# Ledger of designs, part 28: miniprotein binders against q56419

Target 1, 326 residues: q56419
Amino acid sequence: MEGRTLEEVQEEVFKRHGVLVPKKELEDLAKALEEAGLLLTEKVEARLKEEEEKLKRERPMRLAGLSYPEGEREARAFLEAFRASYPGEGEEARVLLMPHLEPSRVPEVYGAALAALEKTPPPERIYLVGVAHRPLKEKAAALPVPFQTPFGPALPDLPALQALDALLPFELFNTPLAFREEHSLELPLFFLKGRFPEARVLPLLVARRSPELGEALKVVLRDFPGLLVLAVDLSHVGPRFGDTPLTRTLAEEARRRDLGFLERLAEGEPEAALAFLGANPTRIDGVEVVASLLPLLRERKGKVLAHRLDLEAPTLSAVGAGTLVL

## First folded at step 16 (miniprotein)

Design nb2
Fold by ESMFold2, look of step 17:
Structure nb2 (fold): chain B 326 residues (1-326), chain A 113 residues (1-113)
Amino acid sequence: as target 1 above (326 residues)
Amino acid sequence: SREELEKEIRELEEKAEELQRRAEELAKDPNTQEEAIRTLVESQRLAAEALLKIAELTKDVDEAIEAYYKLAKLLARISELARRLGDEELFRRAWEEAIKAYDRARELLEKTK
């Protein structure tokens, strides 16, 4: 009931169907729906509490059998197929930007990331920074537990995570439920763990730009060197995202915004990359992550290895993905 | 004596806790938001003073490391609160001190390897 009185509902039913429903019947129905909603709410809250407790010990796979194979042997073959989708050679990365879009949609973009990892000395740890798709209590969060993969658990770098928390004005270990279904960590992690099975991970999410996160990471990376991964997608255009249907003009603008953003990052000019986007009319997904990490991106030059603006024909929409090494 | 120093630390912690409760009460009224923040800054400064005393006086290396990490976090909080107040001097100084506390914890951890 959208704030309507029972009399208003009664009148509407009469207008539409020619039947006057007695007020008592409407009252009984409203009470039953309210009681059912209260029971559902209590059941959902109990289930969420249970899931939250499980997440304090480990983060299980949610996309095995859907986005990547569940078995280790099949998962390795999957990685090989994605690497083969990118025929070029990578370059060593100290910072890697890669997508979190469904891998089958942009195989050569993930292949380019694998090519970069081939040229990258195995790091002691990976700072994996994704985009929170569920609200966080703070601007950013981490979950200091093993993340399951077909290649075994990706173990957390607890000393580095504690050091990072010590330099933040907010509690870093917040909002465990936001990690439960977060594909921006799970999908890139599959590729990273497959390539660097011994690296520990700092699984980080950004919900809103956090300059303090970047400043703290600058200090922590000095003492805990590792690979920084920005797990972000680029433009989101079309009706699924609140636009008119995808046109050639809109697609070309999205591509121009994606490439201009990546190219400015590759020049070591992250502020210029953000300024180039202005109000972000094509909804590049990575803006809050890049805005958080400015101190780590400045003056670091590199190369764009791959880009695709991938069409979602059923929704007349598109999403951009890219691979950048710095 | 060590007993007198521990009492001083406890008194700092108790006053910091009292000020934090006062700040939380002030935060409920939209007309006292700035006073709430200033009260919270003072609470955090007292807590930071207590942690610094613990870190510099203890002979337990693990306790010192923990205290320096906690001190760094409190100083980072003071820095953020100063930013909200528009106090650029305190913002900059508190962040510099947060890094110093963090560096001290790191030095101690390296020595205990």
Scores: ipSAE 0.802, ipTM 0.917, lowest interface PAE 0.7, mean pLDDT 91
Fold by OpenDDE base, look of step 17:
Structure nb2 (fold): chain B 326 residues (1-326), chain A 113 residues (1-113)
Amino acid sequence: as target 1 above (326 residues)
Amino acid sequence: SREELEKEIRELEEKAEELQRRAEELAKDPNTQEEAIRTLVESQRLAAEALLKIAELTKDVDEAIEAYYKLAKLLARISELARRLGDEELFRRAWEEAIKAYDRARELLEKTK
């Protein structure tokens, strides 16, 4: 019925079925559909409100059984398999950049992250900074509740979150619904919780560059030391992202930008990394996160452990992923 | 006296609220945006002064901690508003004071452990 008049619908029904439905009956049907649509909208709104209220208590798994196993035993085997996919050794991380892409697409990149975590002493807390793929009310947000994982709940560090909020010019605890389906936190958290079961977590999302976040975190990290994790992807190229199908030239450009970005971060030059990207024509996902965390990335030297540009064959598109230790 | 200080706090809060309302009205006109921000800064400054008095006068450690954290947040807001105005001196000063307020809250928290 969308965009058609009742007369047009009547004519179509007559043409297809040889039945002339009275206009009044069509009007009643249209009204009933409108009422049903309104009811559906009200139900959706009520459901969203209920989900928001639930998010005051916990963030449930959304990708369990899809991206990773739901059961703890299977989840441990999953971690071991991913670690095995990376043949190298890791290094101790104070800052870890890792992907949030579907794990099966870039197993060795996650494996490299696990290798780094093996060389990292268990932190008291993890600052997990993801990318908001949905709009936030503010530039950044946090959700101060347990995040469910196959390894048990990742508990929030409430004192550290409170301290962070106190140093921000906006309300940190905003847009809880943005966390409901945000994979940029859920996927890396699986690996982090599996490796560090006792670590508390600060789940943070960045929608837009917030220099205030980096300055505030620099102060908070003094009193609340922990592992900083940037859960970001790299280049996004191809038809899914508005480009032509992936070519050798486009892939080489994506790799050049990804590696050039990571290498400059590894040298402790995050401003140079951002400047190198310019207008970011290959759409590196982590730009806003890095731009927000400049005070924490400056002068930190590290190593690129892994990189992959993964082809999504059905769409002839590709996404870059990397693991960097600082 | 305690009563005089409580009166001063109330007067600061009332004036802060008045200025907040004025800032909101000014913000409705695109031609008065800068004035709106300046008025908002002044409102928050008065509210910050009130919070500082509360934090210093209260005998309740938890209330003091809360007041210092709220003060830090207000000062961070002032800093950001100053940045929008291009007032680099106020931007820097307000941020430094925000850290001091935060530090005071942390000091009190550590003593309660």
Scores: ipSAE 0.850, ipTM 0.937, lowest interface PAE 0.4, mean pLDDT 92
Fold by ESMFold2, last read:
Structure nb2 (fold): chain B 326 residues (1-326), chain A 113 residues (1-113)
Amino acid sequence: as target 1 above (326 residues)
Amino acid sequence: SREELEKEIRELEEKAEELQRRAEELAKDPNTQEEAIRTLVESQRLAAEALLKIAELTKDVDEAIEAYYKLAKLLARISELARRLGDEELFRRAWEEAIKAYDRARELLEKTK
């Protein structure tokens, strides 16, 4: 119990409520709570095993009806509304950086991604690289199953995934449960599948920088060409992320860091982009993905199409999102 | 002879397993971490040699493809272990060989279309 003896608990209850709870009752309660915790742990473990088995067959939608519509017709209209939120024109992309932040918070940033996709010939496959928000057993992982969307299943490119696994010093298919709730894949995939319904997908997560992943992907992309998508957010500032409440000064610094990072990537200088961030004081989300993919980003020049540092009023915090085409 | 080559493959695999067990034991002691990694490199080198012999001797194209993919993975692992040792030459050489094994698998896959 909390590091207190049962007598101390008994004394506190008596002081506060005027009731002396017998030591026996406190002992029985402590034992019952301990046993209930063990039984709950067994139930949770059994449930997780069941969920893992399901994920070996498919990855279902978890955000339909919450972040995007469930029905295909409504989902198509939703895409059109996001494209309309960005009135500009895109450019053809071999590499696209786009956010995974809740779409309604940054509609023009997702709209810019759609504008880029309009200019991009339909790829045979999409290398979708997100940020693991749950621990992985290795530095990176993939889940080689269909991902459900309102536009039908996004089918895995199994030959390309097998080829990638063959060039890695670790097992690529290592943490199915990390994909169960991973919005950094699900939210961008909605937009990508809606625009490229025939493309196969390599759904990849990075937990910790993996230079070997980038070197392996360089080889695999030679044989399995496709669109590389970095599904990452930018600065995270404010109390939700360990800072004081958002100030104008902190917001201005976050914007400066976001844009400086994106601009250096657009110049084909990913090492300089990482060096610009130093200790990453505004917690740009994409650093581990960029650090993993250096060989694929070097010398690729492009353009920043959109950026927003979006305010979370209830938490006095903000998150940055951007769209970059290389 | 083919039977003698198959015996050589089994001997390589057995020695690789022995060295892997030794490396795992060495890894338990903080004072033998570098020796553990070097022992694991030798284990993986022997396993890779066995896979290369399988890939070059088999008449079954599917078996050859699988062996070359497995060889590429072992060579990628040797490259990463070399990086941890600071052995830049082995790091680069093993990675180059990993790509060669991968390319052999891809070449065979394209021909069997």
Scores: ipSAE 0.830, ipTM 0.930, lowest interface PAE 0.6, mean pLDDT 91
Fold by OpenDDE base, fold request of step 19:
Structure nb2 (fold): chain B 326 residues (1-326), chain A 113 residues (1-113)
Amino acid sequence: as target 1 above (326 residues)
Amino acid sequence: SREELEKEIRELEEKAEELQRRAEELAKDPNTQEEAIRTLVESQRLAAEALLKIAELTKDVDEAIEAYYKLAKLLARISELARRLGDEELFRRAWEEAIKAYDRARELLEKTK
């Protein structure tokens, strides 16, 4: 009814079709639609509850067969091909910034991440910090369950997760449904699990900057050492994001912001990196993650291994991706 | 006596709950937001005191570990609330105490392995 009265609807039907539908029939139809809507809502709610209960046990793959192969053999070949797409050598990572964009869009950027992982001793655990593209109840969240991958389940580090929760002023284990379809964890995890099959994982999402998270993680990392991974994308520009179609000027600005951000992080100046973005007009995705992890990024010098601004031709939009080692 | 300490713990918990309810009521009025936060800090301080007593009095190591982790969380919350109030001293002190409580839990955990 989109804000129209039943009388207005009746008049419109009469004008369009020459049929005067009795008001009572319109009322009955409206009621039937409301009842159908209520039934749909109840079914949706029941399904969401079921999915939430499943997420207490495991997080299934959602992008297997779409973004990466489901089979282990094919998945290994996929990793090798992505590694081959990056012609350079990696460096040992204590902190790895890598993308979470669709892998096929930026293969060499993921290849650079794999190159870094080749030079990294196998960690006991991986702190995987992604971006919440869905609302969270708190500034950040964790899901303390196995994440399915083609290489087997990525098992959670429950002791480290418990320790982290104890140092946060909010409940860490919140909004499990936000993890269900969150690609910012799933896609990076494919590469990480493929390289480090025995590493435990702490899957974390950040919705809003939480300085408390960085301070808590700094303490936890003392007792539970591991690889910190920031799974973040960079600029988002073009019509999908409210801009004009990608132009040379817009692409140059996006690249400038992406590289300027990454370079300042590589210099160990995360506050300067954030300040450089200002109002973030090119919508760098990883800002809230970086802002939350400042204590862990300060004074760490590193290297930008790869960057790409990838054009999505159907929408004339582009997304930036980068790989940084600290 | 143990009984006296248990009574004291209960009294602290009850007072903490009362102050929590009061803080929630105060939070409904935009003009009493600061008072609400201060009341909440006091509530959590009393609850933290209760947890510390539990942790120190219990003979159950697992209960002690749990109490220290809960204590750390409350202290972290106090720290954050203090930050919102602009109380830098309480912010710092509460965070330092949160780390101490956490460390105590970790020490006990390592001894039980």
Scores: ipSAE 0.830, ipTM 0.929, lowest interface PAE 0.4, mean pLDDT 92

Design nb2
Fold by OpenDDE base, last read:
Structure nb2 (fold): chain B 326 residues (1-326), chain A 113 residues (1-113)
Amino acid sequence: as target 1 above (326 residues)
Amino acid sequence: SREELEKEIRELEEKAEELQRRAEELAKDPNTQEEAIRTLVESQRLAAEALLKIAELTKDVDEAIEAYYKLAKLLARISELARRLGDEELFRRAWEEAIKAYDRARELLEKTK
């Protein structure tokens, strides 16, 4: 590194490529670069280019063997265990809101999603809308490639993706590198693919509210019917998110916000749900997704199946997760 | 005649490109941002007219489908630009026309299957 800090390199890569490379990845690259005598930036750029070229063909699993089993048999057992963690019955879903948090943290919430999927006729396609935890070039993006899972590849619905792109004022197929490590798609997709092995998928990410996305999807859904899945978490509170350590008061406020949001969605009042959050002081993750999908959520009544505020003890922080069917 | 229509298409495309370049130049000055957007809208409108003529003229169904999808996208862009200008009428109209173009593409796709 010719005098540049990891932060400066991260910023440069972000400026050039619109991708925020995790510091840990940069550290690993820096170690490799010290050995190779290459500028960290050049190696990072070369690696990013290679990864982008790979993403033209498929999106490999990143969390297999970490968040879920890699082997199909073990993965099926994992699904069954998660389903068993929710004691209730599900309801048929046309829209499913489910978490993308580490599954082991909120097993019953994923179990509730599986319960809903049991009551849902197999869709031809799944519109999987996640949260972009990395910057996108546009408000939203799609990756039109197979996503690897322990159950085989989740294949894209290319005709529906093309139709969607045609109705958007921006290029839908942007920022492929943002999908590389995006857990908001990978984790929900594990459960969805396990339940609906034949469904095509539209993997979508939202970085910023795009009302255009909801309007376009409303039109596309007429010709390409399917299950809409919002893969979103709820409140994010505590030191990891800029708050004081979790207190009873903070937890109660997070739960109030989460449940108040979900309940208004369950009543078919997504605008009221957003208005209820105001400035979103507890940082509900899914607000930009919901704000983008208003036309699809209006007047749809449903039910909150599960909610949990999960404590991350090492950081004294908590994340809300919920399952809602519409 | 076909030749006259092809000439008209080329003239529309050339004018659209000229207006696009003008819009890009106008966008460099913070004081001409609105004019830049209006110029861009006009550019895209002319390009949309050209695409519509292509779609109607072509005997190739795949080319027509592609043209209608491209047309839908341009109209969606016009709609968004109109929104930025506060032109609610153009916003609505352009979106409605985008859907029509999309529908036409879909109709042709279904007939080819």
Scores: ipSAE 0.829, ipTM 0.929, lowest interface PAE 0.4, mean pLDDT 91
Fold by OpenDDE base, last read:
Structure nb2 (fold): chain B 326 residues (1-326), chain A 113 residues (1-113)
Amino acid sequence: as target 1 above (326 residues)
Amino acid sequence: SREELEKEIRELEEKAEELQRRAEELAKDPNTQEEAIRTLVESQRLAAEALLKIAELTKDVDEAIEAYYKLAKLLARISELARRLGDEELFRRAWEEAIKAYDRARELLEKTK
């Protein structure tokens, strides 16, 4: 109806269908649609409030039975299969960059992450920094509740989360609904919890670059040492992301951007990695995370363990994924 | 005296709240954005002073820990606001003080274990 009069709607229906609908019927329909819309909105709002209240207690699995097995036995077999998909050995990680893409698309990249975790002493806590694919009220957020996994709940490190909040100029515990379906935490957490069942977790999301987060974390890590995990994807190219269908040229550019980014990170030059991307024309997912964590990435030397640009054939689009150890 | 200190704390909190309201009103006008931020900095400074007094004078360790963490947060906020104003000195100083407040909270927490 977009500001149209009932007369204009009546005329349009007449022009299109040759039927003169009585104004009263149109009024009744408009009212019914409005009432239905209002009722739907109220129901949706009520449901969202209910979900928000649940998220005060725990974050349930959303991708169990879809992206990974729900049962513990099957989940362990899943981990072993993914580890087997990477033929190499890992290195000890103090910082791990790993994907959050659908695991079946890039099994060897997750396998490389598992290989690195095998060489990593069990941390007391994991700082898991994902990408917010939904808006946050602040630049970053945390959810201080257990995250469900097939291996049991990943428990939050409340003391470390409190310490982090104390050093941030904004409320860290914001936008709980953004965590409800956020796969950038859930998928990496499956692998991390499976490898380190006793580790506490700090589930963090970044929506926008927050240099304050990196400075705060640098202080917190002094008192609360742990593994830092950047759960980020790399280039996103093709029609799903506003490009033409994937070509050799586009794929080469995506790979160049991905590898150039990862290599500069591996050299301990995160500012150079960001500068190399410029306007980020291939839409590397992890730029805001890296930009937020600069103080923790500077001067850290490491190694790129895996990279893949995975084609989604139905959309002729591709997503880059990588595993980096620092 | 404890009573005098409690009075001083209340006065600081009241002034901080007044300045907060003023900052919110100033923020409604695009032409007074800088003044709004400066007013907000002053509000947070007064609130920080109140928290510091609480933290230093309370005999309750848990209250002190909470006050120091809240203080650290306010100081971090002042630091960020100072950055927006281009006040590099205040930016640096407020952040250093935020870390000190945090460290005081951590020290007390470790003593309670």
Scores: ipSAE 0.830, ipTM 0.929, lowest interface PAE 0.4, mean pLDDT 92
Fold by ESMFold2, last read:
Structure nb2 (fold): chain B 326 residues (1-326), chain A 113 residues (1-113)
Amino acid sequence: as target 1 above (326 residues)
Amino acid sequence: SREELEKEIRELEEKAEELQRRAEELAKDPNTQEEAIRTLVESQRLAAEALLKIAELTKDVDEAIEAYYKLAKLLARISELARRLGDEELFRRAWEEAIKAYDRARELLEKTK
């Protein structure tokens, strides 16, 4: 009945089926459909509130059995298999950039991250900064609860999280539901918790660039030293992302953008890395995180350990992933 | 005296609330957005002054720590509002004061370990 009168509907039914439905019955049907839609909305709202209350206590695994094994012994073997996918040596990281793309799609890139972690002294805590795939109420958010992993719970660093919140012009603990399915934290966390089982975690999401987050983190890291992890993917090209189907030319452009971005970060020049992307035509999703964290990235030199532009044949699209140590 | 300080705190909080309500009214009109922000800065300044007095008045170390953390947050808000106004001096000074309030909270926390 969108854009139609009840008389038009009545006439159409008569033309098709030879039955004249009284106008009253059509009116009753329309009211019933509206009421059913309202009741479904109330049920959804109640379910979301229930889920939000659960997330105030813990964040359960959502990808066990899909992206990584649920059992601890199998998860350890899985971790070591990924390390073996990268035959090189890592370097000590004070800042690690690693992907959040499905691990089986970029095994060498995750393996490179593990190689870096092997060279990195176990930190007291990990600042894990992912990309929000659901809207946040603010530019950034945290969830101060244990995140379940096959290696046990990744415990939050509550003192550091409270200290961070105290230096932000917005409430840091603002959107628990955005964490419910957020793979940009869960997938990197599997590898991080597997290698640093005693480290506490600050699980952070960025939706929109927040220079204030980077300035606050610089102060907090002074008092709460730890490993900074940028859990970001790189180029997103092809029809799934609003482009033409993937061509050799588009793929080469995406690779050039990814590597140029990473190389400038490795030179300690994060502003130059952002400027190199211009309008970001290949949609590198790490830009909002890097733009937020400029004070922590300046003058930190390092090395790109791995990169892959992973092709998605069903969607004629590709996503880039890399590993960078600073 | 202690009673005079408590009265000053209440007066600051009341004025801050009044200015907050005024800022919210000004924010409804696109033509008074800058005035809304400036009014909100003054509201936050008064609230920050009240928090500083609370932190210095209380004998409970945990309450002092909480007050200094809240003070740091208000000063960070003032810094962000100043940035939106293009007031670089207030932006920088408010941020420096936010760090000082944060440092006071950290210092107290370390003493009570």
Scores: ipSAE 0.833, ipTM 0.931, lowest interface PAE 0.6, mean pLDDT 91
Fold by ESMFold2, look of step 16:
Structure nb2 (fold): chain B 326 residues (1-326), chain A 113 residues (1-113)
Amino acid sequence: as target 1 above (326 residues)
Amino acid sequence: SREELEKEIRELEEKAEELQRRAEELAKDPNTQEEAIRTLVESQRLAAEALLKIAELTKDVDEAIEAYYKLAKLLARISELARRLGDEELFRRAWEEAIKAYDRARELLEKTK
């Protein structure tokens, strides 16, 4: 439209019509319009460049009022409700695997993550590694700016990010627009910032497996110790993901793949966890992140605290989520 | 003399740039992809040599730190290119040298606080 980003078009359509149009459909439409006219292409490009420049200064909340409360007091109550949904005790984490699925769908899984954080000494920094849902110019990316939360801004660890960039064969700060609506960072960050308000953050996205990232992080963590968080979901099954409608058999297979993957990670065997998935027939989301971070996962033993395969009744589909401490 | 060293650095940078342009041209042809990668490795090696000379000769500590971080990145790039070539020795050696350059930058940063 009039120089708006695709995300703003998506937001406006949702606001006015109650329909969330997938970004792929908007991207296809933009390409078709580009082929039809030069003037529209120039205005779309200018708007995207403007949004990109804004993201070089800060990353605003996009899901406040939708996935979590906007106000700080309400947000704190929200955290406590999620902690209460997991009746157990956590364990100290050096590495935490947690979901990025809509929190209300898997409250006890996020609650288990909060329980683990209760046992974890406050870190100076958090290496938050999510899954890129938009293309990156490279295999991985970071955005070295404050991320807004209801608990205040999560400040970037600029010295650690500079050090990480220096050990990568590609430019780490490469795709600001990919962070604009990236829920795989925003949703976990809400919980992490709520529990560790003074920790700085390295907000990282993986699009495709990057062994280089894991090797570089191994060196950086030596000098900049902190909490490593893998913000990933597990199986994705059912018609929304290209399968037949969810059956008991498909659900059991998804659960088996999720738990087998997590259990092998808990034994310090990330290569075995990947091998167990083979071609990844249930589309576990965490594969590219785990494959990137092998040097940081090897020989770290721990425990699976929670798992749920959550049904999407309208789509006859399901998504798995888990909490693992290492 | 300092002027001779600065001339050496400029010559290394110019040669590296020339090889980079050649590597980019070779990369356009699917039949010369391996030659493109090997040419790029040599380009990056010359650029890394220039950066190392800058880092060791400069009297400005901030410039030295920046040069060592840039050197680490070039060596990490050489390591990745070597992996694509299947050259395990260069892959491992370049990565070890990248860590050494990074460590030199970290040491200098610790001294300046």
Scores: ipSAE 0.837, ipTM 0.933, lowest interface PAE 0.6, mean pLDDT 91

